VHH binders against StAR-related lipid transfer protein 4 (Stard4). Designs and how they scored, part 12

Target 1, 199 residues: StAR-related lipid transfer protein 4 (Stard4), of Mus musculus (Mouse) (q99jv5)
Amino acid sequence: ASISTKLQNTLIQYHSIKEDEWRVAKKVKDVTVWRKPSEEFNGYLYKAQGVMDDVVNNVIDHIRPGPWRLDWDRLMTSLDVLEHFEENCCVMRYTTAGQLLNIISPREFVDFSYTVGYEEGLLSCGVSVEWSETRPEFVRGYNHPCGWFCVPLKDSPSQSLLTGYIQTDLRGMIPQSAVDTAMASTLANFYSDLRKGLR
Key: E = the ipSAE of ESMFold2; O = the ipSAE of OpenDDE; V2 = 0.75 times the mean of E and O plus 0.25 times the DockQ between their complexes.

## First folded at step 4 (VHH)

Design X03 (from H01 with L102I K107R; framework vhh_8k46_1; at its last look DockQ between E and O 0.01; V2 from the best seeds 0.00; counts 0 for: pae E 21.6 > 2, placed apart)
Fold by OpenDDE, look of step 5:
Structure X03 (fold): chain B 199 residues (1-199), chain A 127 residues (1-127)
Amino acid sequence: as target 1 above (199 residues)
Amino acid sequence: AVQLQASGGGFVQPGGSLRLSCAASGFTFSSYAMGWFRQAPGKEREFVSAISGSGGSTYYADSVKGRFTISRDNSKNTVYLQMNSLRAEDTATYYCAASPSIEEWLRYYTSGEYDYWGQGTQVTVSS
């Protein structure tokens, strides 16, 4: 409960950051990605935003830990729920495929995940936690407080505004420029893949 | 016509070294990032290394970092891959590729946007 509350509050703070503090990292037709220096680690906090042609519940169900994420997210190669708690909380372990043509080797993450109501929508958020079991075939990454806000559009309830905050330490020996490019591209692709998955 | 001709492959024991070369023609060499890919039997083609047009930036897959070095000589329209401390898992057909920029590769890595591919050279690491 303490973790979930702190996590939620942190994400709300990120969501309150003024527009002028963000710099555009990538802009495509359907999604914009911003970044600013992270306060959590020597990297960037990314903000991504795009409109989804689906209702909030369905969008979040595709994002949150569950059976649907693996169906559409090409970056995720496995997802296991290690611990399940009440109130939409769990600890999950997931692996990612190699990224950027395998410049970034596969990663493993162990995250606390929490989904909660936010305004007229939902917040699905997470943060990496310590986990002793390691697999040598994966580099363990670390997600600082991350999350997805999804709210219905006022003028179109069948559509949702999806806003993500991501600050991932991929760890390993990767050039910073590659990391920066990877994150921006990954986020853009996330929206594209999700849109396909929702069809 | 665009041509990328890779050479330098062969048989080597674990711990050995090889140097691959790729001679390019048919395009403005210095304007393109050059890269190496490899494909082992039954596996997908994977990125190995890339170098920017000017040679100022290099990228490596985690699996080869510290062992492989990419370089280029724009006066000779050639890109090189020095492979040291070779392992059995390095066994593959190695391919040379060209793109306008490494960043473009990174940007469109999921779409497979590559301008030019060369012929492969076989590298076999075996005791």
Scores: ipSAE 0.028, ipTM 0.436, lowest interface PAE 4.7, mean pLDDT 89
Fold by ESMFold2, look of step 5:
Structure X03 (fold): chain B 199 residues (1-199), chain A 127 residues (1-127)
Amino acid sequence: as target 1 above (199 residues)
Amino acid sequence: AVQLQASGGGFVQPGGSLRLSCAASGFTFSSYAMGWFRQAPGKEREFVSAISGSGGSTYYADSVKGRFTISRDNSKNTVYLQMNSLRAEDTATYYCAASPSIEEWLRYYTSGEYDYWGQGTQVTVSS
């Protein structure tokens, strides 16, 4: 099975995890963040969900690798496409800003990204891949299988339900409470910043 | 020498339509992706649309999806931008640009990835 097929199937499996396996980590405005222990690393698999006031294609186009991501995502500081296979998949390298007064220093990720249809919407998913070039100003983090499901909201088809599954190993020596705070805040800010970027 | 000549701009009322053309010479047209960018006074150039060298793939900025359609005629060395449902915020100078048509289509969204730029054509949308 190809990396894209395995990645897609993993995300669909996460999207089938029953609600009672999740614990609420943060609830801000109309965004809820849950978590459960990760099976990939010593950390958490986060789930986030909220409604976007836009159609699926526009929402996903602002999340997937593309020109708009740096316009709205205040955490992401750079984005390079290293390998391009098709319109719907690539290898990208991106960097993130320091967080919590540099308790979490800037990170760099090199991810395979794949976007595919899911029901009446889209799934944009990714996973980190091996990339030997490193840059000393960044800690190389690792994204275990992650992704964003976006489907039309059944009661209001001009809106979309956006559900994310995120399990990021930030690497380095970081207190667990700082990791938990940063992940929950990052996911809540993601929704707030994306909503502003869609206007 | 490479030449890109954009035309078809003008004045139109909100809700109106215009069709921009960009005629190319001095390079193998079908080997290049073509892009449209626009710039309003005091603003940076922003991506509008792009089309692969073969015409098989098209790309649009979110603000124009569903309203604008990019196409090309490789026999005429010309790329087109059909602009429908025009709004005041579409007022700008529109530029066509050419980049080698390659597998790295995300580069088409970034103005710095384009090798050749045409003269602009003015689009003004006012009531």
Scores: ipSAE 0.000, ipTM 0.093, lowest interface PAE 21.6, mean pLDDT 84
Fold by ESMFold2-Fast, scan of step 4:
Structure X03 (fold): chain B 199 residues (1-199), chain A 127 residues (1-127)
Amino acid sequence: as target 1 above (199 residues)
Amino acid sequence: AVQLQASGGGFVQPGGSLRLSCAASGFTFSSYAMGWFRQAPGKEREFVSAISGSGGSTYYADSVKGRFTISRDNSKNTVYLQMNSLRAEDTATYYCAASPSIEEWLRYYTSGEYDYWGQGTQVTVSS
């Protein structure tokens, strides 16, 4: 499938962007979040990186569309697989909680999702697709190419390095400062929540 | 000259405890991050634990988390590894290492980021 190939190639391109093109957006003890202007829309491409205390397959199984995502992800309020294809490929719809005391109201996304091998690890990636059904309780957001790379940590084989690329158009009327604050916090919280959720 | 002297290894039974020490000389100890790495027979060197120069941040391999504790005494130029609930798979030569100013947390996990290494101390866990 051409969409799978294009999506994978786009994420690999993001993963090869030179360090000096990124600016630190947030740094805590064990997670760094960077951003750069997006080439897809009037917003940012975010990059986040942190170590997971688990092997690649278990980490990605908790992230990809499946039974475990809602167990740990505080932002995601629902996840439905709408269509399942062969080879770890699906169309999913998910919703997110309101943020910053509801300055950002709940969103809905409909994404094509694809999981594939990458070097010694895995890549789970996604991109929003056209979907006509509207739910008035949600604002339809749009994910430009996004994904998570997970590879074994060289000198610590029971741990893995998780690198994410997130490029979300939240749409609606939201102050830019609120978007910037929410995105950096969301990515740091993703790592904290996933670390607590790993079995 | 920089010197790191690891000690405290020995023979213990499963479930036992050992405390490793690494005495440092030849540099401003509080300005250096300290790490412990181990190498089992026939295996690659692996990360065990690390501590920032101030002692404010600690890092652990998943396999030792909750069982091992890294600490340092900057007044004595010594880093310690307290090893509890030892298992057969903890059998290895344990090395202490020093690096000036590890700014990035990922670098604590990477043996190539450490400039100075001790000679190692053997830990054998067997009944």
Scores: ipSAE 0.571, ipTM 0.826, lowest interface PAE 2.0, mean pLDDT 90
ESMFold2 (binder alone), look of step 5: mean pLDDT 81; pTM 0.812

Design X04 (framework vhh_8k46_1)
Fold by ESMFold2-Fast, scan of step 4:
Structure X04 (fold): chain B 199 residues (1-199), chain A 126 residues (1-126)
Amino acid sequence: as target 1 above (199 residues)
Amino acid sequence: AVQLQASGGGFVQPGGSLRLSCAASGRTFSSYAMGWFRQAPGKEREFVSAITSSGGSTYYADSVKGRFTISRDNSKNTVYLQMNSLRAEDTATYYCAAHYTWKVSGYTRPSEYDYWGQGTQVTVSS
């Protein structure tokens, strides 16, 4: 319980950061991505926000560890749940595709994942945990606290507002310009792919 | 999404053994808990066994405990049910099913499972 409580409180803190602390990193049709220096590591905390033409439960069910994530997410290449703790809580191992013509080679992450009610919607959040076993084809990355808030859109309850906070240490030797490009594009693609996957 | 195909059923005498297999297609097999259920003619579908996504925990109905063993091979996307010391009352169509991974309860309830395979018939008779 202490890990899920601390993680939830950290994401709520991120969600309370004032608008003027964020700088636009990328703005494309129907999604804006911002960033600010991370307090957890020598990198950035990214924020992404956009409207989904679907209800909260369906949106979050496609994002959280479960049967639908790999059906739509182009970046994620595998998802293994290592153990369940509660109905809304697990440890998962997942892998990501190489990016930018393999300047960023495939990564592997091992995350604690927790989904909980937030206001009139849901929060699905995660954080990497220590895991000694590695797979040689992957570089082990590390997610500092990350998560997705989804709340009903005011005056349009068939639509929802999806806000993500992503704080990933890709590790290895990667040029900072490649990291910056990949992170912003990954978040924009997440929204585009999810919108196509929701049916 | 995952599709399931059960196989390995057949005719066997009391005291005999059978091994059922459930082959899964799709990239997310390792993220699902897997269950076996059975249904005899004129009866409700009942729980037999379940295994968590990691294989770290297994569950059995009292009627099969000590005789049946569930296992999985995530590299082959397959779950198995080894059935030993078979009895006439084990005669049924056996179904495999996939349970999504963030639910930790409900392994014994058919309604908690998201995907179901086609059945394989097991007949135990002299």
Scores: ipSAE 0.000, ipTM 0.187, lowest interface PAE 11.6, mean pLDDT 85

Design X05 (framework vhh_gefurulimab)
Fold by ESMFold2-Fast, scan of step 4:
Structure X05 (fold): chain B 199 residues (1-199), chain A 125 residues (1-125)
Amino acid sequence: as target 1 above (199 residues)
Amino acid sequence: EVQLVESGGGLVKPGGSLRLSCAASGRTFSRYAAAWFRQAPGKEREFVSAITSGGSTTYADSVKGRFTISRDNAKNSLYLQMNSLRAEDTAVYYCAAYYTIKTSGWTSPEEYDYWGQGTLVTVSS
């Protein structure tokens, strides 16, 4: 309960950060990615936002830990639920593909995940936790608080607004320009892949 | 989400063969690890065989060398080829699936999220 409350409150704080603190990192059709220096580590907090042509529950069900995530997410290569506390709350381990011709080798994350109501929609959020078991084919990364807000569009209830906050320490010695390129592209691809997955 | 329906059970003599099928509904079956369990009357469900989404297989010692598990993701199907059947193989056979790449707990029924209703296999002379 304490970890879920802290995580939720942190994401709500991110969602309240004023417009002028963000800098555009990437803008493509129907998705904008911003970033600002992280308060949690020596890196960036990324924000992405775009409209989905689907209702909140369907969108979040494709994002939260579950069978649908790997169907559409090109970055995520595996997902294991390690511990299940309740329907909306688990510890999961997932892996990501290598990026930029393997300048960023495959990563592994172990996250507490929590999905909760937010306004007229949902918030699905996560944060890395300590987990001693490692797999040698992966570098263990660390997610500071991350999450996805999804709320109905006003006057268009068949559509929703999806806003994400991603704050990942990839670990290792990776050039900052490679991290920046990978993060912005990953978030833009997240939206295009999800839109295809919802068809 | 995935739903599972078993078929292919029946009465067979000792030394005979049967092929069980499990039809999965849902486009995500290829992402699931799948398994066969069996339950004889008055006994707990026991592990028979498992196959990962990538095709790696595991067998209970009692069936190793006699049974072969396989999957066809294009047909959303799981199979169990049972050869050299014995009276002690008599049971209701269940297919099961779970969404993970875990390599532990696969022999425990509690780890599986989705179950079929079962198909009866009777091995009798």
Scores: ipSAE 0.000, ipTM 0.144, lowest interface PAE 16.1, mean pLDDT 84

Design X06 (framework vhh_7ocj_1)
Fold by ESMFold2-Fast, scan of step 4:
Order: C-alpha cells, then structure tokens, then sequence
Structure X06 (fold): chain B 199 residues (1-199), chain A 125 residues (1-125)
C-alpha cells in the first residue's frame, strides 16, 4: 500500500535529520530524549535513543502490535487489531492511561502499523488514521508519523540500538507544561519498561 | 492455508525425556509466534510454552526449568525439549501459531489461528 511506502520514507527522513537540529529534552538511565518543532502540527517531534541488551528481532517483537506489548508497557492499557492486511501490516486501536493525576485523561489512538527491514535491522512505524467509532471514556488522540528503528550494535551483535520518533497530538485542553512533561517522561519510561520486559 | 504437523510423542518412563517437533507448511516462517499447548483427560487445555519470532519465551508454571522451547526458522519448525518428565505431563500436545505482530493474547488458546492435530505423550510411573 502507498501509505506504508510514504510512512517508511517519512521515518527515514526523520532518521536523517542532522544532530544539531535536536535539543535535549531529558536524559535518564542510558536514554537520551531530544525534540524539535514538528513540521506536521503545532507541537514537537521527539527522538529517543538507547542501547538494548537484546537482539533486534526480540526488541521489535515486544514493540510492534502483538501479544507481548501489554506485558511491559505501563502507558498502554489496551490493544485491539481492527484490520489485518499482512503479517507486518495492520490497523490497531490502543488506549493509554491517564497521566499527571489525570490532567491528561486517557487517550485512544487508531493507527496504521507497518514493520519492515531497515539496513541490518528493523523499523516498526505507525501513523493515525481516520476511524469513525469512538469509545466515550477516551479522548481520540492523533499520532503523526512515528516509529522505532532497531539495528545491531557494531562490535556487539548481542546488543542493539533502539531509536524512536514520536509525534503525538494529544488533543483536548491540556496545559503546554503538562504535554512537555508527559512526552519526555513517556519516552524515558518506554525504555526502562522495555528493558525490564525483555527476557 | 497453514498446516502444522507434530511429531516425537510417545510413551516414556518418569524421569525420561522427549523432544517434540512441529513442522509448518505454507507461509508461517519466522513471522509467527509459536506455542505448545497440552490437554490431559478431564482437564482444560493449558499453555506449555510459547516463543516469539525473535526468540522470547514464555512457560507454564508446571514446566519451568524442565522444558525448553526453541525454533529453527530455516526448517520452519518449532521444538519442545521435555526433560524430567512426570506422570502429570501425560497429555495430548498441540502445536499452535499466531501472528507475532497481532495482539491475540498468547496465553489464551482461542487467539491462535492455526493448530496441529496433536501428539500423545504418555508418561508411565
């Protein structure tokens, strides 16, 4: 599908952004989070990067839509596959927990998801799509192109380098300081939770 | 469109070992999560072991430390090495497959897309 090609190309463009265009947003537990103004909406494109003590396939299997994601991801409260096109390609609906004492109420996202080979590793990417049915207890958020690159570390093939790009419009009435705090913390927590989830 | 065929079952004395194999035909390959389930007479079907496309494993509480699941993607086969067998391991063992990227609830049999015919494992005292 044309959507998978466009999405993949967009993530590769993000991965090619020069280092000096990023500003450090948070650095915790061997993960660095950067951000820059988004070209897609009035918000930020976030980048996170850190080393995993596991091989590419196992890391990405825990991240992409599948049976393992909810076991470790503290933010994600549900995951449903709504439409399956191929083994590496689906539309999923997922929900997230409230944040900051519910200043950010639970959100719902409906994303096209695509996993493909990238160099010696994998890319798992997604983008929100229009979906008419809503769950009334959730605010529908919107993910502009997002994804996770995972490649083997040079000289350490039992480890991998995980780089994420997240670009989320939470919608609703949320103070900017809450958005800033939540986004940086979400990415840092993603890494610490994933590290604990890997076996 | 995918067929799973188990082999390696049989009669073994307590304390013995067996290796079960499950050969997949069609288009399952490295993209699917594979599981082993078992069902003893008068009991519910239960998860024995599961392995993701990347090699992460999950085990049922009663088999941890005794059984090992592994996969050979080149041969489109998943294996279950069963050591220190006890009479309580007597059951029909089923191979199952589900999309590794599709959330199906890997511990719940109703979410697996493909099932083998089963192979009998009998452990005598």
Amino acid sequence: as target 1 above (199 residues)
Amino acid sequence: QVQLVESGGGLVQAGGSLRLSCAASGSIFSKYAMGWYRQAPGKQRELVAAITSGGSTRYGDFVKGRFTISRGNAKNTVYLQMNSLSVEDTAVYYCAATYSWTYRGYTDEIYYDYWGQGTQVTVSS
Scores: ipSAE 0.000, ipTM 0.178, lowest interface PAE 11.9, mean pLDDT 83

Design X07 (framework vhh_7ocj_1)
Fold by ESMFold2-Fast, scan of step 4:
Structure X07 (fold): chain B 199 residues (1-199), chain A 123 residues (1-123)
Amino acid sequence: as target 1 above (199 residues)
Amino acid sequence: QVQLVESGGGLVQAGGSLRLSCAASGFTFSSYAMGWYRQAPGKQRELVAAITSGGSTRYGDFVKGRFTISRGNAKNTVYLQMNSLSVEDTAVYYCATRWTIKVPGYTYEYDYWGQGTQVTVSS
């Protein structure tokens, strides 16, 4: 199968994991973050979920590779689209700010990205790929399959439900406690930052 | 959209020469390897020549010394100079770029091909 098909099927499998397999990692107003051990590497698969006060297309347009992501995302410091294969399908390189007083130094990721319809909404997903060019100021991280599902709320069609699956190998030598703290906080901040960006 | 468009094919007498061109669009041409393949009726496609992004070349055994592959990154074009042509070189010639994306446990290959250009050598 194609990478797009495999990636989409993997994210749909994550979306089907039973509620009782997840453990709450962080719960703040209007967003819950869960995690479970990853089957891809020696780390965690994180799940985050919350309601957006906006329609599916606008929410996903702010998340997928494009001109709007850097306007609201405090963690992401650059985003370059390296190759376009078709509409909604590309390879991108992005960088992230240092975290926890630079205990986690700035990272660089090169991801295949794909956006496709899912039920009455959208799925924007990605996975890191091998890419030879590196920049010495960044540590190359690796995203195992990751993605964002956004579907309309039937009881409130002007709102949508945003569910994310994030599975990141930050690489390098980082204390596990720092990784755990940063991942949960990053996902909670993603929601608060996105909500401000949509206003 | 990745698009490869070949040109320069035609009819030529044995011992003659042709230069094929392939205009590429929809991707960062300078970053990818390019290849020329050929297929005669009823035969498998075979590698004629390949060139890496850095300019290193590889040739099929039957064309070494006669054919030369080159690239013009400024024009997004790959070329095949074909000299000392023989009847056995008659085939449809295809331009291709093949991308390998590796993730843990899996390798995904994307093959992009042009429509082909006919080369016929008579004698």
Scores: ipSAE 0.000, ipTM 0.244, lowest interface PAE 11.8, mean pLDDT 85

Design X08 (framework vhh_7ocj_1)
Fold by ESMFold2-Fast, scan of step 4:
Structure X08 (fold): chain B 199 residues (1-199), chain A 125 residues (1-125)
Amino acid sequence: as target 1 above (199 residues)
Amino acid sequence: QVQLVESGGGLVQAGGSLRLSCAASGFTFSRYAMGWYRQAPGKQRELVAAITSGGSTRYGDFVKGRFTISRGNAKNTVYLQMNSLSVEDTAVYYCAAEYTWKTSGGYYEVYFDYWGQGTQVTVSS
């Protein structure tokens, strides 16, 4: 089976989960974060949603592996494309900063990434893959299926609705309460940072 | 699938010219930096020329003024025009694709190399 087809179908499945299955984890100005227990691991599937004052293509170009991600994303400290299969399909390695006074030490992820059309917009999704090289300064984390849907607003085509699904196993020796706090804050910050980063 | 196919190599007399072409498929050509490398027997592979997605060029010291790299985004092709060829230019020439990007705060260059199979250039005296 195609890894890109399976990944896309999994994200569409998440996007169809009924509203009553989600619990609000954090609600701040212009973004809501929800979560539900993950079916993939002993943790949570997070959902975040908010309006962007920009068109779909520009929003997704800032999110997918590409030239602008590190300009605005305060959590991501490096991004390397390791293999490219097609314009919309690659394996990338990225690193994240330590969090909560280094209770969560810097992480490294190696993800298959795929960007595809979805309805009148785009879906950029990813999932961790096996990669033998490790770097001692990082703990290797694992992303179960994750992704970002972006579609035009019906009454405001210059604006778009951005919905994310994040399902990350940070691994290592971290208290679950620290993980939960960091995840909710990270998603809220993602939106505020992206809004600042959009051209 | 990413594919790079070189053409235009062959045998040429010293002082002559050749034009190499590299046809690319399987990725958005216009977003990639493209390059030409060469390897002579018993030597390491070396950079001949590179061109960024924006058209900026870089050349190896031994070919400056003689070789010109260019790209045709409409045809998904990168070219190497080789003038004033010498016996020392004899090598296998490889086409490569590199993913590079610029952030608003500067440059962050990430290389992952796709390589063609290479094309032989032989210069006779």
Scores: ipSAE 0.000, ipTM 0.106, lowest interface PAE 16.3, mean pLDDT 82

## First folded at step 5 (VHH; from Q06 with T28R R98T; framework vhh_7ocj_1)

Design Q06r (at its last look DockQ between E and O 0.08; V2 from the best seeds 0.00; counts 0 for: pae E 16.1 > 2, placed apart)
Fold by OpenDDE, look of step 5:
Structure Q06r (fold): chain B 199 residues (1-199), chain A 125 residues (1-125)
Amino acid sequence: as target 1 above (199 residues)
Amino acid sequence: QVQLVESGGGLVQAGGSLRLSCAASGFRFSSYAMGWYRQAPGKQRELVAAITSGGSTRYGDFVKGRFTISRGNAKNTVYLQMNSLSVEDTAVYYCAATYTIKYSGGTWETYFDYWGQGTQVTVSS
């Protein structure tokens, strides 16, 4: 309960950050990715935003821990829900594919996940937690407080505005430039893949 | 096209063993949990064993340690090693690709997607 409350509040703070504090990291036709130095670690907090042609509930159902994420997200290679507290709260373990021609090897994450109402939409957020079980074939990454805001468009309720805040420590011995490139691309691809998944 | 092709079934004497294989193609194998189900004449289809993409497993109550499910990613294959078979294990065994989530307390949530045609397993006394 304490984790979920803190997590939610942290994300809301991120969502209130002024526009002039962000710098464009990647801009494609249908999505923009910004970044700013993170206060949580020696890296960046990324902001991504794009319009989705679907209702909030369906968008979030595809993002939150569940049966749908693996279906469309090409970066995710496995997903297990280790603990379930409530319908909207769990601990999940997932793995990611290698990136940048395997300069970034596959990673494993163990995250607390929480989904809650936000305004007329939803917030799905998460943060990595300690987990004693180790698998030597994976490098354990760490997600600092991150999440996705999804709200209906005022003029078109059948569409949603999806805004993400991501700050991932991939760990390992990788150049920062590679990390930065990978993160920007990953977020752009996230939207592309999700759009395909929602069809 | 999506294919799930079962093999390894047949006739075996009580106390014997069989190893079922399911070769999968036409979909993202790593994104799915794989499972074996069986259906005997006049009975409902029931779970035999399931394995998530992360390697978590569950078994039907009747298995009692006799069966082991495993998956081979390189060959997009799931296996069911069945030992100490009994006449009651006679059924058509089906391979399935599913979205399966394990929750605390042993509860599972499963969404079915693809099914094989099934393979007959007959155990004689």
Scores: ipSAE 0.023, ipTM 0.365, lowest interface PAE 4.6, mean pLDDT 90
Fold by ESMFold2, look of step 5:
Structure Q06r (fold): chain B 199 residues (1-199), chain A 125 residues (1-125)
Amino acid sequence: as target 1 above (199 residues)
Amino acid sequence: QVQLVESGGGLVQAGGSLRLSCAASGFRFSSYAMGWYRQAPGKQRELVAAITSGGSTRYGDFVKGRFTISRGNAKNTVYLQMNSLSVEDTAVYYCAATYTIKYSGGTWETYFDYWGQGTQVTVSS
């Protein structure tokens, strides 16, 4: 209830941040990644944007917690729905593979997830919550408010514009510069992997 | 409104085959995992088969390779092909749909949100 509304409002606020506050972190073909310092932790808030050759509902259904996520997302190694509240919200636990020759070792996250309408499309957003159970093979990371906006493309209603806001605290003993180097590439790879999954 | 409508049930002789269908409407079929459950008189409802949106399948232990679940996303329909039927297969068969899947320990299990009204399958010796 109040958590989902606060999360939604935070993502809408990020979506309103003026263009001159962002710095380009990476461009790869038709995907652009920007960043700005996070107000939540010692790291960055990332923005990513690209066009998907599919309709909003299918794109978001492949991103939100659900049966398709592990089929395409090569970074995500497991996904458990720990508590189910309604079709559009849950608490989930997921894990990620090691990156940069395991300089970033496998992580786990426990997030509240909420999907809701936004303009002519959808917003699927999340934030980490407190969860006492841990597993020794993973470092428990923390996602500050994050989410994906997906709306129909103006002149091509069979296509969608997908915009993400990501601010992940990977925790542990990792140089921030290594995190920053990896994040922009990871977000670009998210788009290419998702496109393959939609085929 | 979400609807799951089973068909294809009826009377069949032991050793025979039957194909159940479940037509789905009111939700985005290709996003959901689908399942078949059954309930025989005096027994608990039990999983027969389930299939994820990506096509991964799971069967109840009693199936022993006799049944096959499949889905036709273009037709919004899930199927259960039942071969080598025995009297023990007599039950009401229910179609079910779920968005929520638990993946853990190299396996998955289901929590179902929607259920059909069921179709009777009766196997005569």
Scores: ipSAE 0.000, ipTM 0.144, lowest interface PAE 16.1, mean pLDDT 84
ESMFold2 (binder alone), look of step 5: mean pLDDT 84; pTM 0.849

